VH-VL binders against q9umr5. Designs and how they scored, part 320

Target 1, 268 residues: q9umr5
Amino acid sequence: SYKPVIVVHGLFDSSYSFRHLLEYINETHPGTVVTVLDLFDGRESLRPLWEQVQGFREAVVPIMAKAPQGVHLICYSQGGLVCRALLSVMDDHNVDSFISLSSPQMGQYGDTDYLKWLFPTSMRSNLYRICYSPWGQEFSICNYWHDPHHDDLYLNASSFLALINGERDHPNATVWRKNFLRVGHLVLIGGPDDGVITPWQSSFFGFYDANETVLEMEEQLVYLRDSFGLKTLLARGAIVRCPMAGISHTAWHSNRTLYETCIEPWLS

## First folded at step 12 (VH-VL)

Design qi34 (framework fv_nofazinlimab)
Fold by ESMFold2-Fast, scan of step 12:
Structure qi34 (fold): chain C 268 residues (1-268), chain A 123 residues (1-123), chain B 112 residues (1-112)
Amino acid sequence: as target 1 above (268 residues)
Amino acid sequence: QVQLVQSGAEVKKPGSSVKVSCKASGGTFSTYYISWVRQAPGQGLEYLGIIIPIYGTANYNEKFKGRVTITADKSTSTAYMELSSLRSEDTAVYYCARGSKWFDSTPYYMDVWGQGTMVTVSS
Amino acid sequence: DVVMTQSPLSLPVTLGQPASISCRSSQSLVRYEGNTYLYWFQQRPGQSPRRLIYKVSNRDSGVPDRFSGSGSGTDFTLKISRVEAEDVGVYYCMQGTYWPPTFGQGTKLEIK
């Protein structure tokens, strides 16, 4: 039998968006138990990410307990950050493959339609004023806003991303690193035509420097310091990079070519 | 300086398949995008698909999905484009073209082109 | 798909005179990170396309300075300040902002 699969959705999303993904899994791995978590749907996806982590944790515990051989996580967009935190806060997780579908792992810095809907008059250059306030940090999207021109403000004000990435010290950092390192495979998926995740290379732990030059994972301080285990995972052969051109943000979970190439091989 | 060298001209029957090769010499092949574009005689350029050789991740223009397969062999620095269920309308010069490095912001770029491969589909 | 429309499609020009080719896109080519991926290619008879311009206005190495690109949003222009005999060929614009990349119909530049 195949290990169970747990799916975590993204911003303004819900479980029904994954119908194609479920069809693909059923075709290639018949009998797989797939649970798409129907929590923090639609507008509730704007709740603070730590609140979402708590709710998703409560939902995944019984699923993991019933699968002693392990489970796989497929986490889309913002959901990939929820899964990052789940793997760190759970000292009893048994996740084999953590499949991250176009998630802003190093943060977001871009003028996308999602941001214009929420903050219509804001530009990426001034959004830091809202996001790095205590009020702004009550919204999930601000929890991973990463302005490369105000990195000191990001490091000081981010209540979520800077902590899970080990960019700012936290009392639980050592335990979170130990827990995250239990994962079997970290499968990173993303691409240049996403249109929402900015820079798209954030899905591969790349990000802007102060001059807006994108530096790859191996050049990041979090990697070089091995803050939460990326360097250890890469040395272990546990990081998989699967970039694909031609896929828009809302299509990562519904593209057959993407599924067959980047997801299917990691569903044991 | 990178150069893309394509396989020779082919004449095929309707309903058959053709597989065109594109071998890179010089430069770094595996980390760059490789695109495939075609041009019917006297007509404009039409995009077929793209691959990142180092990861083997290919995607296709919807118009050709199900008929085109793009692959790459890193050991020989060669990309391949296979087109099946050929019709006379597939008669064209097929080009491979180099994109940017996969990690750069722009994938298509097309700064270096192969010499082209004429594929004629006739009964 | 993004539609790229060139004008004129046929451009007879006298040696030494300037030439101008227009390219219009069905939607803005400014990508979400702020760059505009508009390219110009030259195809001489019997040859592969050769890229002249990338990102609207940047000339490729070896391209004469008589070639220049300009424009923004949906409206782009390739100019040749002083046409020479070697400039004969078909010129294509291409957008790389959206999948799939799409090309204009081509403009055939001929000497009168």
Scores: ipSAE 0.867, ipTM 0.921, lowest interface PAE 0.6, mean pLDDT 92

Design qi35 (framework fv_nofazinlimab)
Fold by ESMFold2-Fast, scan of step 12:
Structure qi35 (fold): chain C 268 residues (1-268), chain A 123 residues (1-123), chain B 112 residues (1-112)
Amino acid sequence: as target 1 above (268 residues)
Amino acid sequence: QVQLVQSGAEVKKPGSSVKVSCKASGGTFSTYYISWVRQAPGQGLEYLGIIIPEFGTANYNEKFKGRVTITADKSTSTAYMELSSLRSEDTAVYYCARGSKWFDSTPYYMDVWGQGTMVTVSS
Amino acid sequence: DVVMTQSPLSLPVTLGQPASISCRSSQSLVRYTGNTYLYWFQQRPGQSPRRLIYKVSNRDSGVPDRFSGSGSGTDFTLKISRVEAEDVGVYYCMQGTYWPPTFGQGTKLEIK
């Protein structure tokens, strides 16, 4: 028997986007119970990430309770950040594989069509003025906006990402780290042809320095300080990196080669 | 300086498969993109696919999906391209080429090329 | 797939004279990060392709400064300021902005 799979969608998305992923799982692991969560769909995906975490938490608790052998999470794009927070705030999660599909784990800093739609006259250089305001932090996309030229504002104003990454102190940091470390495998997936996640290396905990040079996970303070357990997980052999060229942002959940290489091996 | 050395020429019958090797020497192999490109006699260049040897993550031009498989052996610093169900139209010189390091922004750099392997498909 | 169109396909040129090759893409090659991944390759008779230019205008190490690349968006040019006998071969442009990478059909440079 196979462990149940819970799928968390991304920005402006819904369960309908995962039709192909469900077909692939059914072909390779027939009988797997797959639940694609129909919460915060479409425009509701813009709600603050802590609000989404609470809603998704309520939905996953009964699924986890019914699966004593454990569950797998497949979390796409923005959904990967929701799952990061779920693993930290739940002191009773039984997640085996956390599969992060092209999620901006260290944040986003780039001009994309999503940003142009939301803020037509704003460029990435000016978005810090909106996102690091109290009003801006009421939008999910601003909760993980990480301007490398205004790191002081990011650290002070980010109500979500800076806290979850342990970049700003929080009373619950020790408990969040302990909870996160219970995960069996952290499977990081992403690639250079994504076209939305900027820098794409954010999916692997890499990010821009002040000169916009991308530094890898092992060079990040959050890793070096082991703020939420990345260094411990890597030493335990629990971090899997699966970068693949040729996959656009909306294709991570519908590419058979990607599924067979990066996802299928982790669905015990 | 990195050098890519490919296996020798092959003559194959229609319907068979061919596996071409590309061995890297003189530098780092596993963390760089390795691409495969072909060129039919007197014609232009056509992209087949790519691999990151460190992770074994290969992807293919849709035109060849199902017939081409790219693999790598990190212990011997060798990449392989296997093409199955060969047709006369597959007669070409097959090249491997090194791209950027996987963590850098562009995989299609192709700054170092192998010498090429002639594959002839004839009855 | 992105279509890359080169002109001319055949370029006879007199030694010491300038040569210019055009490359046009079916859509803008500016990546969302602002970079443009347009490359130029030279293939001498019987040899493997050799990269001359990366990201529109940057010369590879060892490439003579008589070679220059320029352009933006969908229109790109490779110029040779003073053609030498060793420049004979086929020149290809390639885009790396979109998967899969695609090549122009090639321009054959010949000495008159």
Scores: ipSAE 0.849, ipTM 0.918, lowest interface PAE 0.8, mean pLDDT 92

Design qi36 (framework fv_nofazinlimab)
Fold by ESMFold2-Fast, scan of step 12:
Structure qi36 (fold): chain C 268 residues (1-268), chain A 123 residues (1-123), chain B 112 residues (1-112)
Amino acid sequence: as target 1 above (268 residues)
Amino acid sequence: QVQLVQSGAEVKKPGSSVKVSCKASGGTFSTYYISWVRQAPGQGLEYLGIIIPEHGTANYNEKFKGRVTITADKSTSTAYMELSSLRSEDTAVYYCARGSKWFDSTPYYMDVWGQGTMVTVSS
Amino acid sequence: DVVMTQSPLSLPVTLGQPASISCRSSQSLVRYTGNTYLYWFQQRPGQSPRRLIYKVSNRDSGVPDRFSGSGSGTDFTLKISRVEAEDVGVYYCMQGTYWPPTFGQGTKLEIK
């Protein structure tokens, strides 16, 4: 039998987005128990990420408890950051494959329709004024806003991403790293035609420097310092990079070629 | 300077398959996108698909999905394009072209092209 | 798919005179990151396409300075300031902003 699969959705999203993904899993791995978590749907996806992590943790615990052989996580967009935190805060997770579908693992720095809907008059160059305030940090999207021109503000004000990436010190950092390192496989998926995640390489732990040149994971301080275990996982052979051209942001969970190439092999 | 060298001309019957090779020399091949483009005699250019050899991740123009398969062998620095269920309208010169490094933002760059492979489908 | 429309499709030019080719896209080619991935290719008879221009206006190495690209959004132009005999061939614009990459129909430049 196949390990159960838990799906965590993204910003302004719901379980309805994963109809095709469930169909693909059923075709290739019949009998797999797939649970798409219907927490923080729609506008509730704007709630602070630590609040979402608490809610998803409560939902995930009984599923993991029923599956002694382990579970797989498929986490889409913002949901990938929720899953990053879940793997760190849970002392007893039994996740085999953590499949991150186009998630901004190093943060977001780009003008998207989602940001314009929330903050119609803001440009990406000015959004740091809102996001790095206490009020702004009450919105999930600001929890992973990473302005490469205001790194000091990001490091001081980010209540979520800077902490979970080990970019700012936290008392639980050592325990979070130990917990995260229990994951069997970290499967990173993303691509240049995403259209939302900026830079798209954030899905592979790449990010802008101060000149907006994208540096890859191996050049990031969080990797070099091994702050939460990326260097250790890579040395273990546990990081899988699966970039694919031609996939837009809303299509990662509904493209058959992407599923067969990047997801299906990791659903034991 | 990278050079792309393609396999020789093929004459195929309708309903058969053809597999064209594209061998890279003069640099690391695996980290770059490789695209496939075709051109029917006297007509324009048509995009088939793309691969990142390092990751084996290929994607295809919807028009050709189910008939085209792109693969790569990193040990020989060679990309392959296989087209099945051949029809007379598949008669064309098939080109491989190099994109950017997969981590860069310009996948469809196409700065270096192979010499082309003529595939003729006739009964 | 993004439709790329070139005009004219046939361009007879006298040697030494300027030539201009237009390319229009069915939607803006400005990528969400701010860059515009519009390319120009030259194909001489019997040869593979050769890239002349990348990202709207950047000339490839070895391309004569008489070739220039310009434009923004949906409207792009390739100009040859002084046509020479070796310029005969077909010119294609291509967009690389959206999947799949698409080409214009081609403009055949001929010496009259």
Scores: ipSAE 0.848, ipTM 0.916, lowest interface PAE 0.8, mean pLDDT 92

Design qi37 (framework fv_nofazinlimab)
Fold by ESMFold2-Fast, scan of step 12:
Structure qi37 (fold): chain C 268 residues (1-268), chain A 123 residues (1-123), chain B 112 residues (1-112)
Amino acid sequence: as target 1 above (268 residues)
Amino acid sequence: QVQLVQSGAEVKKPGSSVKVSCKASGGTFSTYYISWVRQAPGQGLEYLGIIIPEYDTANYNEKFKGRVTITADKSTSTAYMELSSLRSEDTAVYYCARGSKWFDSTPYYMDVWGQGTMVTVSS
Amino acid sequence: DVVMTQSPLSLPVTLGQPASISCRSSQSLVRYTGNTYLYWFQQRPGQSPRRLIYKVSNRDSGVPDRFSGSGSGTDFTLKISRVEAEDVGVYYCMQGTYWPPTFGQGTKLEIK
């Protein structure tokens, strides 16, 4: 029998987006119990990420309790950041594979239609003025806005990403790291044709320096400090990188080749 | 410094499969994209698919999905393209071409090309 | 798929004269990151394609300065300031902004 799978959606998304993923899982791992969480759908995905983490936490607790052998998480886009925080705040999670589908793990710095809908007159170079305000931090997208030209403001104002990445101190950091390290496998998926996640390498813990040169995970201070356990996980052989060209942002959960290559092998 | 050397010409019957190799020499192999492109006699260029050898992650042009498989062997610095259920319309020169490093922002760079492999499909 | 259209398809040129090849895309090739991934390739008779130009206007190492690329959005041009005998072959534009990458139909350059 297969471990249950919990799916967490992304920005302006809902459970309906995963119908193809469920079809693929049923074909390759028949009998798998897959729960796509119907929380913070559509416009509600703009709620502060800590609020979303609390709601998703309440939903996953009974699922994990019924699966003593463990569960798998598949977390898409913004949902990957929710899952990052879930693994840190839950001192009793039993997650085996955490499969991150094109999630901005080091943050986002790019102009997209989603940002233009909310802030139509703002450019990526000026969005820091809104996002790093108290009002801006009430929106999920601002919780992981990471302007490489205003890193001081990001470190001081980010109420979510800077804290879960250990880039700013928090009283719970040691416990969060211990909890996160219980994960069996961290499966990172993303690619250059995504079109939304900027830089796309953020899905692999890469990110811009002040000159907008993308630096790899191993060059990041959060990795070097082992702030939440990336260096420990890599040394343990628990990090899987699965980059694939030719996949657009809305296709990660509906491409059969991607599923067979990057997801299927991690669904025990 | 990097050179791509492909396997020799093949003649195949309709319905069979063909597997073309592309061996890299000099420089790093595994962290670069490798693309496959074909050219029918007297025709233009048509894209088949791509692989990142380090991660064994391949993707294919929709036109060829189900018939084309791209693989790589890091120990021999060799990429392979296998095309099944061959038709006479698959008669073409097949090329491998090197892209950028996988972590760079564009995979379809194609700065180094193999010499090409002629595949003829006839009865 | 993005359609790439070249003109002319046949280009007879007198040795030493300039030549121009046009390439049009069915949609803007500006990537969401601001870069434009348009390439030009030369294929001499019996040889593999050779890249001449990358990102619209950047000349590859070893490519003579008589070759230049220009353009933006959907309209691009490859120019040869003075055609040499060795320039005979087929020239292709390619877009790498969208999956799958696509090529123009090719322009055959011949010396008159």
Scores: ipSAE 0.859, ipTM 0.921, lowest interface PAE 0.7, mean pLDDT 92

Design qi38 (framework fv_nofazinlimab)
Fold by ESMFold2-Fast, scan of step 12:
Order: sequence, then C-alpha cells, then structure tokens
Structure qi38 (fold): chain C 268 residues (1-268), chain A 123 residues (1-123), chain B 112 residues (1-112)
Amino acid sequence: as target 1 above (268 residues)
Amino acid sequence: QVQLVQSGAEVKKPGSSVKVSCKASGGTFSTYYISWVRQAPGQGLEYLGIIIPEYSTANYNEKFKGRVTITADKSTSTAYMELSSLRSEDTAVYYCARGSKWFDSTPYYMDVWGQGTMVTVSS
Amino acid sequence: DVVMTQSPLSLPVTLGQPASISCRSSQSLVRYTGNTYLYWFQQRPGQSPRRLIYKVSNRDSGVPDRFSGSGSGTDFTLKISRVEAEDVGVYYCMQGTYWPPTFGQGTKLEIK
C-alpha cells in the first residue's frame, strides 16, 4: 500500500494545475490517496504566509491522523515555504518525503511578472522599501523577498522567511528544529530554466552574496549553524538533490520525465 | 584540462538501437552538464538532450522523447546516448559536449566537444 | 522553440578582407537574470565544432582577436576583421537562453 500524498500549490494557483501530476501518480502508484488542498487559491495566495500556514495546518491534521504509516508532501513554488513552516510548527507531523518543487527556500531576488503586477513601478533594487515595511509584510511575496544588498533590513523586517530559516532568533526555534528533523526525506527539485525563481539555486538552499555570486547551501550561515537542521539532515543522508535542465516554472508539476526521475522514487 | 573521447563509428540496420559513449579525462566529470548534439551529412546541428551525471537527471528535446536515453557512469567518467528505432534519417555524426558545473547558470555552455561518432543507418 | 536565422548562408571572401555574419533570434535572448546566452561556433571541414564566442562578445582562450561578437536582444553579429586561410569553415550561432538550445542554419565561409 502507498502512503497518502498531500499537494500544496503555489502563487496564483489552484488544484487544477496538478491534474497531470495526479495522472502520473495514479499510473505508477495506483490506489494512492492524493489530496490537493483547495485553500488560498488564486488571489488568496497573496495572503501572509503565516495565515496560509495556519489554514493548511488545519487541513492536514486529519489526513495525517488517518495515516499512521506516514504521508508524503508535494509542495510547489511558494507552497514549498508553507510546507517548510508546517514541518516546523507541527509537533506531531508524520511526513516521510517532503518533495519541494522549485520553491525559493532561501528567498527571491528578481524582477518577475508576478511582482510587477503587484508593484508595477518597482525594480528589484528598490522593492526592499515596500517589502520590508509592515504593510509589505502583509503580502506573501514580500514574506520571502530576500534582497542580498540589504541583508540587515531582511533580517530585521522579514516576518516569515528569516524566522523559519533561523536567520533571526525566535522563542520557538529549538522546537521548530526538532519538529523539522522528523522528516524522512527532503527532496529538493529545481533547475536553471525555471525562469521565475531567482536565483533558481534558492530551490537548493543556495543564494546570492552581497556581490550577487550564488553560494551553495553548505556555505550558508543557516547550514553552518544548523539553525533548523539542514546540516543534520545532510549528514543523515536525508537530503536529495534533483536538479533538471529544460523545465520552466509552470511545468514542474506536468513534466513526465521530471516526475519519473525526481518524484516517483520518493512515493512509497 | 578535460578531454571528451567518443566511441567508434557504427553501421546499424533500420529498427535497431545504437549506444554511443563519451568518456571524460583530465578533469572533473560528475558535476558538469553533458549535452548530446547530432549533425546529418551536409546539414546543421540538432540538439538531442542533456544530463547531470552526479544526479542522473536527464532531459530530452521533445522531438526525440521516447527514442533517446542519456545515462552516465560516474565510476568510469562516461556518458552514454542510446537512440532506438533507428531510421535512415538518423544517419549523422553524434557529438557530446560539456556544459558548465550544474550549480552555475550555463547548462548549454558547450566549451569542450568530443570528436564525434558517425552512425550510419542502412540495410 | 526559438528559431535562429543566419545571413548570409554562403560567404565568399577575399583573403585579408573583413567578413560579417548576422544571427537573428525569434525572441529576445536576455535571460530573466539579465545575461544573454548567445554563442558562436566554428566548424572546420571534418572537425568538431569549436566555440569562438560565449555570452555575445566574450572571446574564448586561444581565439585570435580578429574575431569579435556583438549584439543585443534579437540581433547578433560575428565579425572577422581580416580573414585568413585557416578561417574556412561553417559558422553557427546558438542560443542557450531557452530550452532546447537551438542553432542557426550555418554560414559557409569560403576564400574566393
């Protein structure tokens, strides 16, 4: 028998986007119970990430409770950050594989059409003025905006990403780390042709330094300090890297080759 | 400096498969992209696919999906391209070419090329 | 797929004279990160392609300075300031900004 799969969508997205993913899972693992969560769809995906975490938490609790052998999470784009927080705030989760599909795990720093729609007169160099305000932090996109030229503002103003990454202190940090470390496998998926996630290496916990040189996960302070357990997970053999060229941002959940290579092996 | 050495010329019958090898020497292998490109006699260059050997993550030009399989053996620093259901129009020189390191943003860099492998499909 | 169009396809040139090859893409090759991944390759008869230029205008090590690349967006040019006999071959442009990477048809440079 196969463990249930819970799917968490991304920005301006809905359950309909995952129809191909569901077909692939049904073909390779027939009988798998797949639940695509229909929360914070479309424009509601702009709500603050902590609000989304609370709503998704309420939805996943009964699913996990009915599956004593464990569940798998497939979390796409912004949804990967929601799942990061879920694994930390839930002291009773039973997640085996956490599959992160092209999610900006260290944040976003790039001009994209989604950002221009919300803040049409801003450039990536100036967006920190809006995003690191209390008003800006009411939008999910700003919750993971990470300007490498204003890292001090990011650390002081980020209400979500800096906290969940352990880049700024929080009273619950020790408990969040303990909870996150219960995950069986952290499967990181992303690639150079994504076109939206900037830098794309953010999906693998890489990120820009002050000169916009991308440094790997192992060079990040959050890894070196083991702030939420990345170093421990890597030492345990629990981190899987699955980079693939040739996949655009909206195709991670609908590419058969990607599914067979990076997702299928982790659905027990 | 890395050098890519490919296997020798092959003559195959229609409907058969061919597997061409590309062995890297003199440098690192597993963390670099390896692309496959072909050239029919007197024609231009056509892209087949790519692999990151370290992760065995291959992807293919849609035109060849289902017929092309790219694999790699890290222990021998060798990449392979297998093409099935061969037709006369698959007659071409097949090249492997190295991209950047996977973590860099230049997968299709193609700075080092193999010498090419002629595959002739005839009855 | 991005279509790459070269002109001319046949380029007869006198030794010592300049030569110019144009390459046009069906859409802008500026990547979302700001870089432009346009490459130029030379293929001498019977040989593998050899990269001459990467990222529009950067010359590879060992490539003579008589070769230069320029352009932006959708319009790119490879120039040879003074053609030498060893320059005979087919020249290809390639875009690496979008999957799959695509090549121009090739320009055959011949000494007249």
Scores: ipSAE 0.872, ipTM 0.927, lowest interface PAE 0.6, mean pLDDT 93

Design qi39 (framework fv_nofazinlimab)
Fold by ESMFold2-Fast, scan of step 12:
Structure qi39 (fold): chain C 268 residues (1-268), chain A 123 residues (1-123), chain B 112 residues (1-112)
Amino acid sequence: as target 1 above (268 residues)
Amino acid sequence: QVQLVQSGAEVKKPGSSVKVSCKASGGTFSTYYISWVRQAPGQGLEYLGIIIPEYGSANYNEKFKGRVTITADKSTSTAYMELSSLRSEDTAVYYCARGSKWFDSTPYYMDVWGQGTMVTVSS
Amino acid sequence: DVVMTQSPLSLPVTLGQPASISCRSSQSLVRYTGNTYLYWFQQRPGQSPRRLIYKVSNRDSGVPDRFSGSGSGTDFTLKISRVEAEDVGVYYCMQGTYWPPTFGQGTKLEIK
């Protein structure tokens, strides 16, 4: 039988967003137990990411305990960062495939409609003033705001992303790296037509330099230093890249071609 | 200088399938997008789909989903477009065109084109 | 899908005279990152399309400077300052901002 699948949603999302994904899984892997976690839904998705990590951790423990053969994670958008932290803080996780659906793994630097909803007069060039304050770090989106023109502020003020990426020191870094390295497969999915994740290459651990030139994962200091295990995972053959053109941000969990190509092969 | 060389003309019967090849030479093949575009006689250009050869990840214009399949063989630097359930309306010149590197900001670039493959569907 | 509309569809022109082709998109072609992915292609009789212009106004290597592209948002123009005999062919605009990429219906440039 198939390993259970745990689904973690993104910003302003709920379990309803995954109805098509569940239909696809049921068609190709009938009998799979799929749990879509109904925590931090809607506006609660704005709560600090470390708070979300703690809540999701409590929810996944009993699911993993009942599945000694392992589980798969499918984590969408902001949810992919929650799952990154879960894999690091859990000493005993049994995750086989971690499937990251268009998640800003190196951070976000872009003007989007929901940033305009939260901060109507702000431009991406000005958001660092809000996000890198103590008040701003109480909002999930600011926890992964990564302004390439204010990298020193990002490194000093980010309470979440800089820490889980090993870009700033943390007492638990060695344990977090050891825990993360237990994952079987890191499946990275994203693409140029996403329209929200900026740069879209953030989903593949690429990111802007100070001139807004996007550098790939292998050029990032976090990879070169192997801060949380990316270089080790790549050498092990455990990183899967599945970029696809023509998929918008809200369609990653509801496109059949994407599912068959990038997700289905990793649901044992 | 990158070149794309396509397979020769095909004459097919309605209901059959056709598979057109596009072989790249000069430079890295696998990390660039490859698009497929067709042109019916006397008509304009119509987009079919795209692939990233390195990852085998293809996507298709909704108009052709279920009938078109795009694949690639990295060992031979060749992309393929297969169209099934052929109708007379599928008579066209089929082109492959090179996009940007997959990691760049836009995939559809189309700076280098193959010479085209005439596919005629007739009884 | 984004609709690309070209005008005129037929363009008879006298040698040495200027020619202008318009292309209008059904929605703004400015990508969320700020770039505009509008392209112009030339198809000479019996040949595959050849890209002349990328990102609205940038000429490809080897394209004569008598070709120029301009525009923003939804309205774009390809201009030929002095038409030469080798310019005969069909010209297409294409948007690459949104999936799927779409083409204008083509403008046939002929010498009078």
Scores: ipSAE 0.862, ipTM 0.921, lowest interface PAE 0.8, mean pLDDT 92

Design qi4 (framework fv_nofazinlimab)
Fold by ESMFold2-Fast, scan of step 12:
Structure qi4 (fold): chain C 268 residues (1-268), chain A 123 residues (1-123), chain B 112 residues (1-112)
Amino acid sequence: as target 1 above (268 residues)
Amino acid sequence: QVQLVQSGAEVKKPGSSVKVSCKASGDTFSTYYISWVRQAPGQGLEYLGIIIPEYGTANYNEKFKGRVTITADKSTSTAYMELSSLRSEDTAVYYCARGSKWFDSTPYYMDVWGQGTMVTVSS
Amino acid sequence: DVVMTQSPLSLPVTLGQPASISCRSSQSLVRYTGNTYLYWFQQRPGQSPRRLIYKVSNRDSGVPDRFSGSGSGTDFTLKISRVEAEDVGVYYCMQGTYWPPTFGQGTKLEIK
């Protein structure tokens, strides 16, 4: 039998977006129990990420408890950051494959239509003034806003991403690293035609330097210091990179070619 | 200088498949995008699909999905384009072209092209 | 798919005279990152396409200075300041901003 699959959605999203993904899983792995979590849907996806982590944690505990063989996580967009935190804060998770669908793992810095919908008059160059305030940190998107021109402000003000990435010290960092390292596989998916995640390489732990040159994961301090276990996972052979061109942000969960290539192989 | 060298001309029957190869030089092969483009006699250029050889991740223009398969063998620095259920309308010169490095922002860069492979579908 | 429209489709030019080719896209080619991925290719008779221009206005190494690209948004131009006999061939514009990449119909440049 196949391990259960838990799906965590993204910003302004809901479980309905995953109907095609469920069809694909049912075709290739019939009998798989797939739970798409109906929490923080639509506008509620704007709530602080630590609040979302607590809610999703409560939902996943009974699912994991019923599956002694382990579970798989498929976490889309912003949901990938929720899953990053879940794997760190849960002392007893039994996640085999953590499949991250186009999630901004090192943060977001871009003038996308999603940002303009939320902050119509703001430019990416000025959003740091809102996001790095205490008020701004009450919004999920500001929890992973990473302005490469104001990195000091990001490190001091980010209440979520800088902490889970080990970019700023936290009392629980050692325990979070130990918990995260229990994951069987970290499957990173993303691509250049996403159109929302900026830089798209954030999905692979790449990010802008101060000159907006994108540096890869292996050049990041979080990797070099092994702050939460990326270097250890890579050495263990547990990180899978699956980049694909031609996939827009809203299509990662509904493209058959992507599913067959990047997701299906990791759903034992 | 990086070169893309393609396999020789093919004559195929309707309903059969053709597999065209594209061999690249050195370590640059695995980290770059490889695109496939075709050109029917006297016509313009038409995009078929793309692959990142390092990861084996291919995607296809919707017009060809189900008939085209792009693969790569990193050990031989060779990309392949296979087109099935051939029709007379598939008669064309097929080109491979190199994009940017997969981690860069310009996948459809197409700065280096193969010499082309003529595929004729005879009735 | 993004539609790329070239004009003229046939361009007879007297040797030594300037030539200009227009390319229009059905939507803006400015990517969400601010870059514009518009390319120009030359295809001489019996040869593979050769890229001349990338990102609207940048010449590839080995491309003569007489070739220049310009434009923004949806309207782009390739100019040849003084046409030489070796310039005979078909010229294509291509957009790489959106999947799938699409090409113009081609402009056949011939010496009169």
Scores: ipSAE 0.855, ipTM 0.920, lowest interface PAE 0.7, mean pLDDT 92

